# Designs tried in a protein design chat: VHH binders against o13842. Part 36

Target 1, 320 residues: o13842
Amino acid sequence: MYETRDLTGNAGKPVDTNPWPNNSKIAVSFVVNYEEGGERSLLYEDEGFETFLTEAGLMPFPNRPVRERSIESCFEYGSRCGFWRILNLFKKHKVPFTCWAIGQAVEKNPVVVGAMEEAGCEVGSHSHRWINYEGVPPETEYEHIKKSVQAIQKASPSNSAPRSWYTGRASLNTRKLVCQVYKDLGLPQPFDSDEYNDDYPYWVADPLASKPGAEDDKGLLIVPYTLEVNDMKYAVAPGFCNSDDFYTYARDAFDVLYEEGLEGAPKMMTIGLHCRLTGRPGRFRGLQKLMEHITSKEGVWVATREQIAQAWSAKHPYKA
Key: E = the ipSAE of ESMFold2; O = the ipSAE of OpenDDE; V2 = 0.75 times the mean of E and O plus 0.25 times the DockQ between their complexes.

## First folded at step 19 (VHH; framework vhh_7d4b_2)

Design cc5 (at its last look DockQ between E and O 0.90; V2 from the best seeds 0.00; counts 0 for: pae E 7.2 > 2, unsure alone 63.9 < 65)
Fold by OpenDDE, look of step 19:
Structure cc5 (fold): chain B 320 residues (1-320), chain A 123 residues (1-123)
Amino acid sequence: as target 1 above (320 residues)
Amino acid sequence: QVQLVESGGGVVQPGRSLRLSCAASGFKFDWYAMGWYRQAPGKQRELVASITYEGESTNYADSVKGRFTISRDNSKNTMYLQMNSLKPEDTAVYYCAKDTTGWYSYSYTFDHWGQGTQVTVSS
């Protein structure tokens, strides 16, 4: 599956002049990564503390086999305050987001799943642990995938399993493992967002097919994500220094895509968020401004990723 | 825990054949590429052959191409090495190895070696 790369895509050709409902000029997908409680810690039998996407940015000292309570406490702010602040904003504007939830995080604070569902948000899976899976044995990752699906489903008042999948720091095995787990659980095939390479959803071969193009190849839908219109940039260098940096960058991305939509090429836009980052008051202002900007435009469809997937697949079914 | 148990080695005359087997347990056998290594006295361990998780693709050292055939039966968690036209230079301890990565790898990294089985080719 990853032995070859498609560097061409649609080769700049129009894919669909009207892919979205109500002749929308852009589909906007807000994603809230819910990771709090799933970060690395000795408490969770990890070898050290979390160093990725923290207030410290690039750590001034190497990781050590100690607990860093300050880091843990910052993650807790995401779940205790940041998440709810973000959720309330979306409720206020009556638009949904897609959550990619870490299974372990949901286990530690399951009330968030019900709250999101009540608000009309989609709850997807971010795997069970917020770790790099590149060197993780497939059997272990299989169990993590399974556990995350089950954790989210268990926490769901509607007993809904996640349909949107995003690991992030995935292994080359992740896509196939995810599909395998869902199959084994008797769940419908999820859609995958572990790609950053397009403005449109697109299909790849079903990783569980005997071979690409075979009779049993039902395809796998990819709904691309983004690492640039993402508040993770608050925690990297170079990155966003304040909420205006985030706002203006996201606004510009929106405006460009929106204009392209007006010109007959409606695309999708993704905005990535983290509870402990954008959820802080000093950063939250940027999201507020962005929401006002986006919702003030006509022909904007703020959608869950599942809604985008459904809309796309309806008009563009997989052809093996 | 991962276990690999080699069998089928022995002493044979040049030109004869042997078939090695590797019984695998403790992991999802059909998720991993497998390989055979050998180590002759005073020499470094070298890759002899490898096979993908479903057996679709195989790779061989130049020294054994056309003579050795690697295969696997995933229903039995067993890998095989058919060695034909054996030469004295094939004398070595042969080891079964498991890929570390899983289904997809640009290059395989093998580990979890078995105890090995001795193959001796002599007149």
Scores: ipSAE 0.065, ipTM 0.587, lowest interface PAE 2.6, mean pLDDT 93
Fold by ESMFold2, look of step 19:
Order: sequence, then structure tokens, then C-alpha cells
Structure cc5 (fold): chain B 320 residues (1-320), chain A 123 residues (1-123)
Amino acid sequence: as target 1 above (320 residues)
Amino acid sequence: QVQLVESGGGVVQPGRSLRLSCAASGFKFDWYAMGWYRQAPGKQRELVASITYEGESTNYADSVKGRFTISRDNSKNTMYLQMNSLKPEDTAVYYCAKDTTGWYSYSYTFDHWGQGTQVTVSS
């Protein structure tokens, strides 16, 4: 795997004129990343403090082997306030999101899993720690993957294991390791979102097969994610200065894909959110506006990634 | 605890053969590429041969191509180096090395070595 790149995809051709339920012209996946408590800290024996996707991302130097309470406090806002503010909005609009939950974050605040399940949301896995897995030994990453699945399942009132997977800062081993862990735990293969390269799900060869196309190749469904229709852009440059920047960008992305759907090429769209970022009141206004826009349109299916994967797979089964 | 134990070295005459073995323990052997390095007196340690995690692909230094063969038996957690047509230039301490990157890498990073085994090719 990864020996070559697929720069072609479907070469701009429509994949399916009606892939979604109710003749929907777009499938919209809201994603809430629940990371708070999994980030780097000396408290957790890490070599430094977290510097990624925080309010305090203005530090001029590489971090040092100290705790940075201001950053930890900003993450705590996400788990204490932002998560609940976002969850309440989705409950009010009666539409679901998919959460990618960090296993350690779930261990430290398990109540969020039940709250999301009660609201009809999907709880997927974001691995066990919120760190860069490049260079992590494969046996260690395997154990992290397993711990995250078990942590989420343990916190789940329905004893549900995550069906959707996103690592983000993945290693080249991650995809195969995830599939291996799920197999070893006796679970169905997850839907993999560690790609950013298309507006619809697509199949790749099963990483565990003896070779691509063999009789044991059951495929792996990719459900792409996004780093651009994503509130992380509040914390990177060039990015969003205010909530209207987020709203306008996300609205325009939605409108383009929706119009393409009306013209015979229905696709999916992902909107990435972080509890500590969009959960801040000033930024939250942008999400409120976006939700109103999306839910006011006919032919829009707001769905979990599992629902999207299932609808797509039913019409587009894997062909080795 | 990763352990790599080389064996099979010795003193041989030019043109003869030796087979080196590397017994591995403390890790999932079939998850990693493996390699043989050697270091002659006063010289830099150099890669001699490497082999992917299932043995699908091998690579050799130009100086040993056609004479040396790397192989592995994942059921025995053992890697081998068959060294044929030995030359005095092959005299070195030979080290077994473990890659740390895992199954998929375009460039191996060997981070664990054994104690080494001496190979001396002398008349």
C-alpha cells in the first residue's frame, strides 16, 4: 500500500445520480472531534505541552518540557462547555453528527459517549492519544488503537464499538494496524476517514488481504474527511478571523456541492468541528448560521458517517 | 525487550562460505524489515543486505550482490545471511539490525543492533 498515488479517482465523471436516501442531492457529515484530555502534557508523561489547534497557538518558540496550564485550560473549555453547547444545537435541529473520540479523553470524561448516543450521534474513534503517530512503533500504535476501541465501548451504554475511524496524524502503518486490531477483537472492519481526496466514499483493497484482488480481499471503504471545511482554520494561518468567515466558507462549499447534486452528481460533504474552537460562543454563531442554512434546504441528508457508508456500500459493493 | 543475537561467524579461507544467523526476540518479528550491517576495522558501518517483513523484497550492497543471500524464517524469528565466495574484503564484524518503522516505509531506520559476530577471511 502507498507504493503509488491515485491521482485519477473517477476522472470528474458522476459516480451515481442517486446514491443517497430520499433522492437527496447531498449527504452532509458533521464531525465533532472530542480530543480534550488526550493532548500532550507532562501530566501524561509526554515530552512537552500541546501546541496544536489551541487558542494559545501564538507561541513564538518550540515548546519546552513544562506544563502549560493556559493551553490545558483551553482544552478543558472544550470538554466542560463547548462539547455540550454543540451537542445541544444538534439536538435542537434533530440531526446527528459523527464524533471521533480520543480514547484517553473518553476515559477521563466517559459521560460524553452516552450523551452522544442518546442524541442519535455516532461515536467513532480518533485513536487513544491526540498525538502524531508518525514514528510511533507499530506495536505501540496497535495497543493505542485497541485501547481506544475498548475505552469507547466501555463508556457506551449500548456497549457499542466505534464503526468509523480517523487518526489524523497517522503513520504509514495506521490503516493496516486499525484493520488488524478490529479483526483481532472480532469486530467488523471500520470505515476509514484518513483521506482528504474526494467528495464521495470509495473502496480500496483490504490491507489484510494476501494481495489486492485475492479471494480474501473484502475491501476497505474510505469515507473522506476535510481539513478545509474545518474549524481548525480558526487556529491556523491563513484562516478564519471570525465566525462569519467560517460560515461563509462552509456555506459556499455546501452550495457548490448542492448545485452539483441538483445537476446529476450528488456527493457528500464533511464539516469538521472541535469542541474547544467552535464551542466558543463567538465562533459558535457561525455554526448556528450554517445549521440554519443547511437544514432549510430540500434534498439534504444530514447523516452519520456510518449511515453514509452503509448507503453507499449498498449501491456500490466492493469489486475486487 | 528487543534482543538480536548473531551467530555463525568465524575464520575461513577465501572462496569458502559462511552462514550467519540472527535470533530475534522481544518484538513482533514479522512486522519489521531486517538488515545486516558490517564494520571493518577503521571503516564506517555499512549496510550489507536488507529484507522486507515477509521476505518479499531484498536489497544488497553492490560489493556483495551475487555472492550473499539474505533470508528470513518468520516461524523461527530468525534472519540469515548466506555468504558465498568470501573475499578478504568481507572481513568485518557483522551486525543484525531491526527496522523501527514497521511494514510500510520507503526508507528503513534501523534502531536496534545485536552484539555482532566476527567474520575473518584469511589464508
Scores: ipSAE 0.060, ipTM 0.577, lowest interface PAE 7.2, mean pLDDT 91
ESMFold2 (binder alone), look of step 19: mean pLDDT 80; pTM 0.815

Design cc6 (at its last look DockQ between E and O 0.08; V2 from the best seeds 0.00; counts 0 for: pae E 20.7 > 2, placed apart)
Fold by ESMFold2, look of step 19:
Order: C-alpha cells, then sequence, then structure tokens
Structure cc6 (fold): chain B 320 residues (1-320), chain A 123 residues (1-123)
C-alpha cells in the first residue's frame, strides 16, 4: 500500500450533478472527536503526559515522565461538560454528527454512546488509544482495532458496531489492519476516513484482495476527513485566536462548496470538533454561529458519514 | 495455510559460516515479527534471534551476539540467519517461528513454526 500517490483524482471534473438526497447542494458532516480517557498518561504506563490538542499548546520543552493533572483536567472537561454541550446543540437543531470514539475513552465513560445513539448520531471508531500508531507493532495495532470495535459495540444499547473508521495518527499498515479486523469479526468493511484529499467519497481497491482488480476485490470506500476545517486549529499554531476565527473560516469553506453545488458540482464538507476544545463556552459560540448559518440555507444535507457513504455508494458502486 | 520452510543447514567445520533461510507463505509476512530458535539434542529449545516486522529492530541471545545476523526481505517473504564463526556448541536443529511479539522476548507465543534444518559443527 501507498507505493504510489494519486495526484489526479477526477482532474477537476464534476463527479455527479445530484449525488445527495433531495437534490441537496452540499452534504455536511460534523465530526465530534471523543478522545478523553484514551490519551497518554503514566496512569496507562505511557512514557509521559499528553500535550497534543490541549491548552498547553506547542511548548518547546521535552515531555517528562510524570502525570500532569492540569492537562488531564482539561481532557476531563471534554468528557464532563464539552461533549454534552455540543450534543445538546445538535439535538436543538435536529441534525446528527458522526463521532470518532476512542475505545478506551468509551470503556471509561460508556454512557456517551447511548446518548449519541438516542440523538441519531453515528458512533464510529477512533481506534483504542489516542496515540501515534506509527511504529506500533502490527499485532498490537490489530488488537487495539479489535478492542475499540468491541468496546463501542458493548457500550451500544443497540449492540451496534462502528461502520466508520478514522485513526488519524496512523501507520502505513493501519488501513489493511482495520479491514482485516472487520473481516475476522464477520463485520462489513468499514468506511475509511484516513484521507484528507478530496471533497467527495471515492473508491480504492480492497486492501485484502489478492491484487487490485482481482475477482476478490470488493473495494473500500474512502470518505475524506479534514485537518483544516477543524477546531484543532485552536491548539495548533498558526491557528484560531477566537471563535470568530473558527466561524468565519468554516463559514467561508461552506459557502464556497455550497456555491459550487449550486453551479452543478455538489460535494461534501467535513467539520472536525473536539469535546475539550469547542466545548469551552468561548469557543462554542463559533459553533453556534456556524450551525445557525448552515441550517438557514436550503439544499443542505447535514448527515452522518455512514449516511453519506450509503448515498454515494448507491449511485457510484465499486467496479473492480 | 501457514507454511514456514527452513533451508541452508548442513555439516561444517568450526570457524566456518552458514546462511539459513526461512521461506514463508500463507500469511501476510510483513505483518509479523519473526524469530529463529534452536534445539540441541536433549536440550530445551532456545531463542537465537528475533526481528520486527519493519526489519530494523533485532535481538540476539548472548551466546550468538556478534557472530549471527538476522535479516528479512519482505518482498520475497524470506527471513535469514547469517551464522559466522560457528562453534560445536551451535550444533542444533534451527527453527523459523512466526508471530513473535516485539523485537525482544520475555515469553513468546508462537502459533506456527517450521520443520527445522539441521546445523552440525564438527571437525
Amino acid sequence: as target 1 above (320 residues)
Amino acid sequence: QVQLVESGGGVVQPGRSLRLSCAASGFKFDWYAMGWYRQAPGKQRELVASITYEGESTNYADSVKGRFTISRDNSKNTMYLQMNSLKPEDTAVYYCAKDVMGWYSNSYTFDHWGQGTQVTVSS
């Protein structure tokens, strides 16, 4: 895998003039990352404390082999307060999100899965730990993938396994391992979001096939994600200083894609959120403004990634 | 079906070299750590060397450090053991093993190993 790069895609040509339900001009996927309890800590025998996507920002100092309770407390805000504030906003506007749920975080606070299901949201998997999987042995990563699926399914009142997948800090082996775990568990292949390179879903060859195009190649649907229309920019330099920065950037991205849809090229857009970041009241205002803007427009489909994948696949089936 | 086939054994004089090969099939070779074990007559099987799935981390038994080199070629699904400066105490059946956790071992669980190749070091 990844021996070559696809720099061409569709070469700028419209893929479909009406891919979404009800002649919608844009499909909008809000994503809520639920990571709290999966991050690095000496409590979990990690080498140090977590500094990524926190109030600590980008510090020039090496991480130390200690627990940092202030940082842990910031994560706890996400699970205790931020998650619920965000969920309630989506319930108020009667639109769903997809969650990237860390398996260990779910094990430590399983009630969030039922709350999301009741609200009509999709619970996808973010693997078992919130760590960098580059360099993790493949057998260990396999077991993490399996644990995350099982943890989410166990916490699910409907006993539902995740249909959407995102690792984030993945290895070159991650995609293949994810597909292998789903096959071994007897589950349908998940929709893979570990790409950032397009404004609509697209197919790649099944990583488990004997070779691309072979009879056993059933394909794998990619539903791209985003690192730019993403509240991680509150914690990455150069980034967002206040909620107006987040709102105006996300609004402008939405308006561009919406206008392209009106002109005959409807696409999808993803907006990435983190419970401990946008869940803070000062940042949350930006999400409120964005939600009001998006829901005020005609021809907007706010959907889960599973819904987007299913709508796309129905019109664009894989042909090996 | 997992297959591991060792080759390259033989009878050699002390101080000489041999290169063992392990041809693997029936599984995704580059997904797994691999190891070489040996068993002399009347002795317990012991780990000789292990190598991670990326091929850049290795571990060796103290008795073979500096003399043996483990390597792998993931494009050919093959693992190797270069055995230099052989001693009579290296006489054993050498086994290829799959599914080794990590690049060092405290206790390994192996689900497959080969039939072995005999290495005899004698005058």
Scores: ipSAE 0.000, ipTM 0.117, lowest interface PAE 20.7, mean pLDDT 88
Fold by OpenDDE, look of step 19:
Structure cc6 (fold): chain B 320 residues (1-320), chain A 123 residues (1-123)
Amino acid sequence: as target 1 above (320 residues)
Amino acid sequence: QVQLVESGGGVVQPGRSLRLSCAASGFKFDWYAMGWYRQAPGKQRELVASITYEGESTNYADSVKGRFTISRDNSKNTMYLQMNSLKPEDTAVYYCAKDVMGWYSNSYTFDHWGQGTQVTVSS
């Protein structure tokens, strides 16, 4: 599947002059990554503590086979405080977000799923553990995918399975494994967001097809994600130093895309968030300002990724 | 636990044929590319042949092209190596190998090996 790359895309040509409901000039997808409780720890039989996207940024010391309570405690702030602060903001503005939830994290704090559903948010899957799946045996990753889906369904008051999938640090097997698990569970095919390469959703061949273009190729929808309009930059160097850095960058991205929409090319925008990062008061102000900016504009559709996927698929069905 | 068990080796005269089998267990056989390696005395282990997880694509060392055929039966978790027109230079211990990455491995890296089966070609 990844033996070739499509570096052309639509070659700058207009794809759809009106892809979104109500003639919206932009579809905005907020994503909340819920990872707290799924990070690496000796408690979870990992070799060490979490070093990715922490308050320490690039760790000044090597990982060790010890528990770092300070790191654990910072993640706990995400689930205990940050998540709820973010959720309340979206409730206040009556707009939804899509959550990519780590299965293990949901198991440890299942109340968040119900809260998100009540708020009209979408709960997708981030796999079971928040780890790099490169090099993980496919059998293990298969089980993690399955467990995450089941954990989210179990926590869901409506018994809803996640439709949006994003692993992040995925393996080359991830996409096919995800599709396989859903098939095995008797669930409809999810859409995949483990790509960062477009402003529009697009289709790829169904990983489970006998071959691309075959009769059994029903396609797989990709809804691209982003790593730059993402609060992960608070924990990466170079990155955001304060909430204004995040706000201004996101604002600028929005404005550019919004203008393109006004000019007849409405696109989608993604904003990535993490509970323990943007959820901190000092960083939260940036999200508040961004929300005010975005919601003040006419013709803005703040949507779940599932809604975007549905809207796109309706007008652009897969052609094998 | 990954297990690979080779069989079918033996002593044959030049020009004869052998068919090696590898029985696999402890992993999802049809998810992984597989391969055959061989090691002659005093020489490094070398790739003989490889096959994709579905068996659609095969690769062979130049020294065995046209003579050896790698195949697999995923319903039986078994891989085969048909060796025709054997030469004394083919004398080696032959090892069954499992790919590390699975379906979409572009560079086959093998990390699990069987005990090997001896193939001796001698007049």
Scores: ipSAE 0.481, ipTM 0.794, lowest interface PAE 1.2, mean pLDDT 94
ESMFold2 (binder alone), look of step 19: mean pLDDT 83; pTM 0.837

## First folded at step 20 (VHH; framework vhh_7d4b_2)

Design dd1 (at its last read DockQ between E and O 0.90; V2 from the best seeds 0.00; counts 0 for: pae E 3.8 > 2)
Fold by ESMFold2, look of step 20:
Structure dd1 (fold): chain B 320 residues (1-320), chain A 123 residues (1-123)
Amino acid sequence: as target 1 above (320 residues)
Amino acid sequence: QVQLVESGGGVVQPGRSLRLSCAASGFKFDWYAMGWYRQAPGKQRELVASITYEGERTNYADSVKGRFTISRDNSKNTMYLQMNSLKPEDTAVYYCAKDTHGWYSNSYTFDHWGQGTQVTVSS
């Protein structure tokens, strides 16, 4: 795996069969990243404080072996206020999101899992810590993957393990490690979102199979994610200066894909959100505008990633 | 915790053969690429051969190509080096080494070695 790149995909061909229910012209996946409490801190024996996707923004900030309480405080806004503001908006519009939940963040604030389940949202895993897993020993990453599944399941009122997976800052081993953990726990393989390269789900060979195409190759479904229709761009360059930037970019991306669906090529779209970023009132207005725009359109299916994966798989099963 | 134990070294005449083995414990053996290093007195340690975690790809130093064969048995947590047509220049302590990266790396960083086993090729 990873020795070659798949630069071809479908070669621009739309899929032949629309898998979306009610002949929907687009499937929309909102994603809420719940990371607060999993970020780097000396409290967790990390070597420094968190500097990624913070209110410190585009300004360089020397990484030092100290705590930066102002940064920690901004993360706490995400868990204390931003998460709930976002959840309430989705409840008001009666549409679900998928959460990428960090296992340690869940351990430190488990009530969010039940709140999301009650609202009909999917709780997927974002691994155990919100760190860069490149360079983490494989056995340690294995244990983090396992811990995140256990933490989410323990916090779940339905005792549900996550079905959807996204690491983000992954190692080259991550995909196979995730599959190995799920197999060892006796769980069905998760849907993998550590790709950014298509507007459709697609199958790859099972990383645990003896060979690609062998009798034991069950496939692995990829449900791509996004770093561009994503509120992380409030905190990276080039990025969004205000909520209108986020709204217009996301609206325009939606409109393009929606129009393609009307013309016979119904696709999926992902919109990435972070509790501490879009949960701020000034940024939140952009999400409100986007939600009004999307929910006002006919033929739009706002769904969890599990729902998208299931609808896709039913019409486009893996063929080894 | 990680332990690598080499065996099979000895004193042999030029042209003869030896088979080295490396017993591994304390880690998931089939998760890592493995390698053999050697070091002659007063010289730098050099990579002799390496093998991927499944055993399907191998690499050799030019000085040993065609004479040495690296292999592994993941069911026994053991790596081997078959050394044929030995030359006096092969005299060295041979070390078993473990890569740090796991399954998917084309650039090995060997972070742990065993105690070594002496191979001496002399009359």
Scores: ipSAE 0.427, ipTM 0.773, lowest interface PAE 3.6, mean pLDDT 93
Fold by OpenDDE, fold request of step 24:
Structure dd1 (fold): chain B 320 residues (1-320), chain A 123 residues (1-123)
Amino acid sequence: as target 1 above (320 residues)
Amino acid sequence: QVQLVESGGGVVQPGRSLRLSCAASGFKFDWYAMGWYRQAPGKQRELVASITYEGERTNYADSVKGRFTISRDNSKNTMYLQMNSLKPEDTAVYYCAKDTHGWYSNSYTFDHWGQGTQVTVSS
């Protein structure tokens, strides 16, 4: 699976001059990472507090078990305020986003799943805990994957299982484990977003196939994510210092891709968001301006990742 | 909890054969590469052979290549070591080991050794 790397991709060649519905010139995927309640805390039997993507920036993990209430409280702002502020913006503009929700977070605040579903948003899975799964025993990760799927499905008013998967800090076993869990649960294969390497969706071999190209190889669809057009940059140095930094960067990314679409190469764009980051008023203005910019253009398809996956698969089915 | 139980050891004359077995439990056997280690008196434990989770690929120490064969039956949660043309220098306690990382590993490190089984080759 990871024994080789495809560094070529499409080699700069046009993939599809019209891959999206209604001759759209760009597919825009907003992603909202819902992690609040899934972060590390002694309360959740972790050995320390969360040090990743906080207001304090990059911090070392504590050398003793301690709770940092300031960090916990900031995460709470994401779920109590930031999430809803973001959701309302999308409702106002009548466009959807895709959520990647941490299973544990959903268990602690299941009302968010119903709210997103009602708004026409997609709820995908971010695994059960927001941790680095490298080094985690595969049996443990398997259970986390399973729990996250079940938690989201349980919280869904329509009893819908997540179709979009994104672990983030994944292990080399993650992709196969995810597929295995879905199979074991009797669910259709999800699509995977634990890649950052393309402007188009693409297929890889089914990790559960006997071998790549075999009869039982039905492929696995990759819908690439992004770590650069991502508000996580608010929590790193150097990064986004204010909402204008985020807006300008995202706008520029959109404009470039949009222009390429006008020239006959419509691509997809991803914008990554976190509730506790962009959800703050001082940073939220950037998202507002971005939304206005994007929705003011003709031929823009703001879509869920599932919609993108469906559109792509319809025109580009997997060929083993 | 992970359990590995070795069997099949014994005392044999040079040139004879032995077949070791390792019964595994407490984990997803077919998710992990497995291996055989051995430790002779006064020497460090060394890797003898390893096999991938699906049994497709094997690796051997140079000292046992062509003489030993590692295999596994995932339906029985059992790993085997066929030892042919045994030599006095093969005398050691042989240990069954499980890979640490699962299907895909960066380093193929092993852990959770069993109690071991004694193999003695002497004339």
Scores: ipSAE 0.626, ipTM 0.852, lowest interface PAE 0.9, mean pLDDT 94
ESMFold2 (binder alone), look of step 20: mean pLDDT 82; pTM 0.837
OpenDDE, look of step 20: ipSAE 0.580; ipTM 0.838
ESMFold2, look of step 22: ipSAE 0.305; ipTM 0.693
ESMFold2 (binder alone), look of step 22: mean pLDDT 82; pTM 0.836
OpenDDE, look of step 22: ipSAE 0.586; ipTM 0.841
ESMFold2, look of step 23: ipSAE 0.290; ipTM 0.681
ESMFold2 (binder alone), look of step 23: mean pLDDT 83; pTM 0.846
OpenDDE, look of step 23: ipSAE 0.623; ipTM 0.854
ESMFold2, fold request of step 24: ipSAE 0.377, 0.339, 0.356; ipTM 0.744, 0.723, 0.736
ESMFold2 (binder alone), fold request of step 24: mean pLDDT 82, 82, 82; pTM 0.827, 0.831, 0.831
OpenDDE, fold request of step 24: ipSAE 0.550, 0.565; ipTM 0.821, 0.830
ESMFold2, last read: ipSAE 0.258, 0.391, 0.282; ipTM 0.687, 0.761, 0.680
ESMFold2 (binder alone), last read: mean pLDDT 82, 83, 82; pTM 0.826, 0.838, 0.827
OpenDDE, last read: ipSAE 0.538, 0.579, 0.545; ipTM 0.819, 0.836, 0.820

Design dd2 (at its last look DockQ between E and O 0.76; V2 from the best seeds 0.00; counts 0 for: pae E 5.3 > 2)
Fold by OpenDDE, look of step 20:
Structure dd2 (fold): chain B 320 residues (1-320), chain A 123 residues (1-123)
Amino acid sequence: as target 1 above (320 residues)
Amino acid sequence: QVQLVESGGGVVQPGRSLRLSCAASGFKFDWYAMGWYRQAPGKQRELVASITYEGESTNYADSVKGRFTISRDNSKNTMYLQMNSLKPEDTAVYYCAKDYHGWYSNSYTFDHWGQGTQVTVSS
């Protein structure tokens, strides 16, 4: 699986001249990371408070075994205000997004899952805790994967399990563990988004296969994510200084891909969002402008990642 | 709780063989690389052999290559060390060890140890 790297991909060749429904020239996937309530805190038996993707970027003081209420309350804004502001925007434009939800976060605010489903959005899994899983024992990560799936399913009015998976700060064990958990739960294999290396979905060998190419190798679909067209850049340096930075960068990315689609190579685009970041009024304007720009173009398919996965798999089934 | 229980140690003459066993419990045995360490009197603990989670690959210290064989039976949660052509310098307490990281780490960072079993090679 990870023993080799495919640095070639499609070698610049068009993979499919018409991969998307209605001859769309681009598939756009908005992703909303719902992490609020899953961040590190003494309240959750962590060793300290969260320091990743906060308003300060880097804290002016070292992490300590104390609760930092200012950080907690900023995350709370994401779930109390930011999330709903974002959701309403998508409802207004009648387009969906994919949510990657932290299981613990969902447990603390399960109403968001129903709201997303009602809006036609997809709810995927971001694991159970918002932590770095590198160095976490695989048994622990297994349980976190399982708990996240169960938490989301429980919160779902339709009892739907997440089909989209994104850990983010994953370990080398994550992909196989995810597949194993789903198998153990009797759920169909999810698709994986812990890759940033392509403009198309693509297949890898099934991590649970006896060996790649074997009879029991059913493949694993990868739907690539992005760390660049991502509002996380508001919280890192160098990054976005204001909503215009986010908007113009995302717009430019869209325009380039859209033009390539017009030329006969329709691709997918991902836009990453966080409730506590782009959900703030001062940053939200950027998303508003981006939405207007994207939806003003013809031949744009704003889709959930599941829809993209389905469309791709239908035309490009896995061949072991 | 992770448990590693070594057995099979004893006193043998040079040139003889012993087979050590390590019974593992409290974790997913087949998810982790395992290893054998030994510590002789007045010396530091040293890696003797290691084996991947599936048993596909093994590694040995130079001092035991060709004489010792590490293996595992994942169905029994047991690891083995076949020690042939034993030498006096092989005298040590032998410890079973569990890797910390699991499947794909290949780091062989061991974090759990058994109580050890004494192996004495003397004429």
Scores: ipSAE 0.374, ipTM 0.746, lowest interface PAE 1.5, mean pLDDT 93
Fold by ESMFold2, look of step 20:
Structure dd2 (fold): chain B 320 residues (1-320), chain A 123 residues (1-123)
Amino acid sequence: as target 1 above (320 residues)
Amino acid sequence: QVQLVESGGGVVQPGRSLRLSCAASGFKFDWYAMGWYRQAPGKQRELVASITYEGESTNYADSVKGRFTISRDNSKNTMYLQMNSLKPEDTAVYYCAKDYHGWYSNSYTFDHWGQGTQVTVSS
């Protein structure tokens, strides 16, 4: 799978057929990461406490075999307050988001899944733990993937399994393991977002096929994510100092892609959010401004990643 | 329970051939790259050859290139080392090893080992 890189993509050519409904000029995917309860802690028999995307910034505390309650408390704000503040904003604007939910976080607070479904949002999977999967044994990662799917499905009032997948800190095996788990569970292949490299969804060879291009190659749809239009930049350097920085950056990214859509190249955009980061009132103002900007424009389709994947696949099916 | 069982070692004269086998069980054999290591008395264990999970790509130590061939039969969960043109310097205990990482890896990290099989090349 990774022997070569695809540095070409569409070579700058817009797609021939606009896949977005109502001749929309842009498809916008808001993503809410629900990670709280899946992060590293001695409480979960990890070797140390969580140091990534915390209020302590890029300079990590020494990672020792102790609990860091201040960090745990900041995560708890995400599940107790930030998630609900963000969900209510989307309900008020009547637009959906996709959640990437950590399976263990769902097990510890399952009510969030029903709340998201009731609001018309998609609940995808972020694997079972919020850890770096590079270096995790493949059989262990397989079991984590399976547990996350089952946890989300169990918490779902509609008994829905996640259709969208993002690991983030993935191993080289993650993509194929995810496909293998879904096949073993009798579920359709998920849409994979562990790429950051395009403004369009695109097809890759099915990792489970005998060879790329073989008759058993059904393809895998990639729906790219972003590390730059992402509130994680509140917690890493160089990053956002305040909510105006986030708003201005995301607005400008939206305006560029919207204008390209008006000129005949309608694309997609992702905006990444974290409950414990943008859910803080001072940061939340930036999201409120962005939501007002986006929803005030004509020809904008705010959709779940499943909806985007389905619209894309209908107009641009895989050809092995 | 990962098990790796080597066989096919023995005493042979220089210039002759020998074929080693490694029977694997207790894990998904076709998920992992495999390797052959050897250890001569008083020396460190060294990688002799490695092979990807499907057998599409192989790597060899310079000292054995052109003489040794690694292969695998995923239907039988077995890896092989065909050793041709043997030299006294090839005398060692040969170990079958399983990579940790699975299908795709930046580098191999072998986490399980067999008991070894002795290969002795002497007149």
Scores: ipSAE 0.201, ipTM 0.638, lowest interface PAE 5.3, mean pLDDT 92
ESMFold2 (binder alone), look of step 20: mean pLDDT 82; pTM 0.824

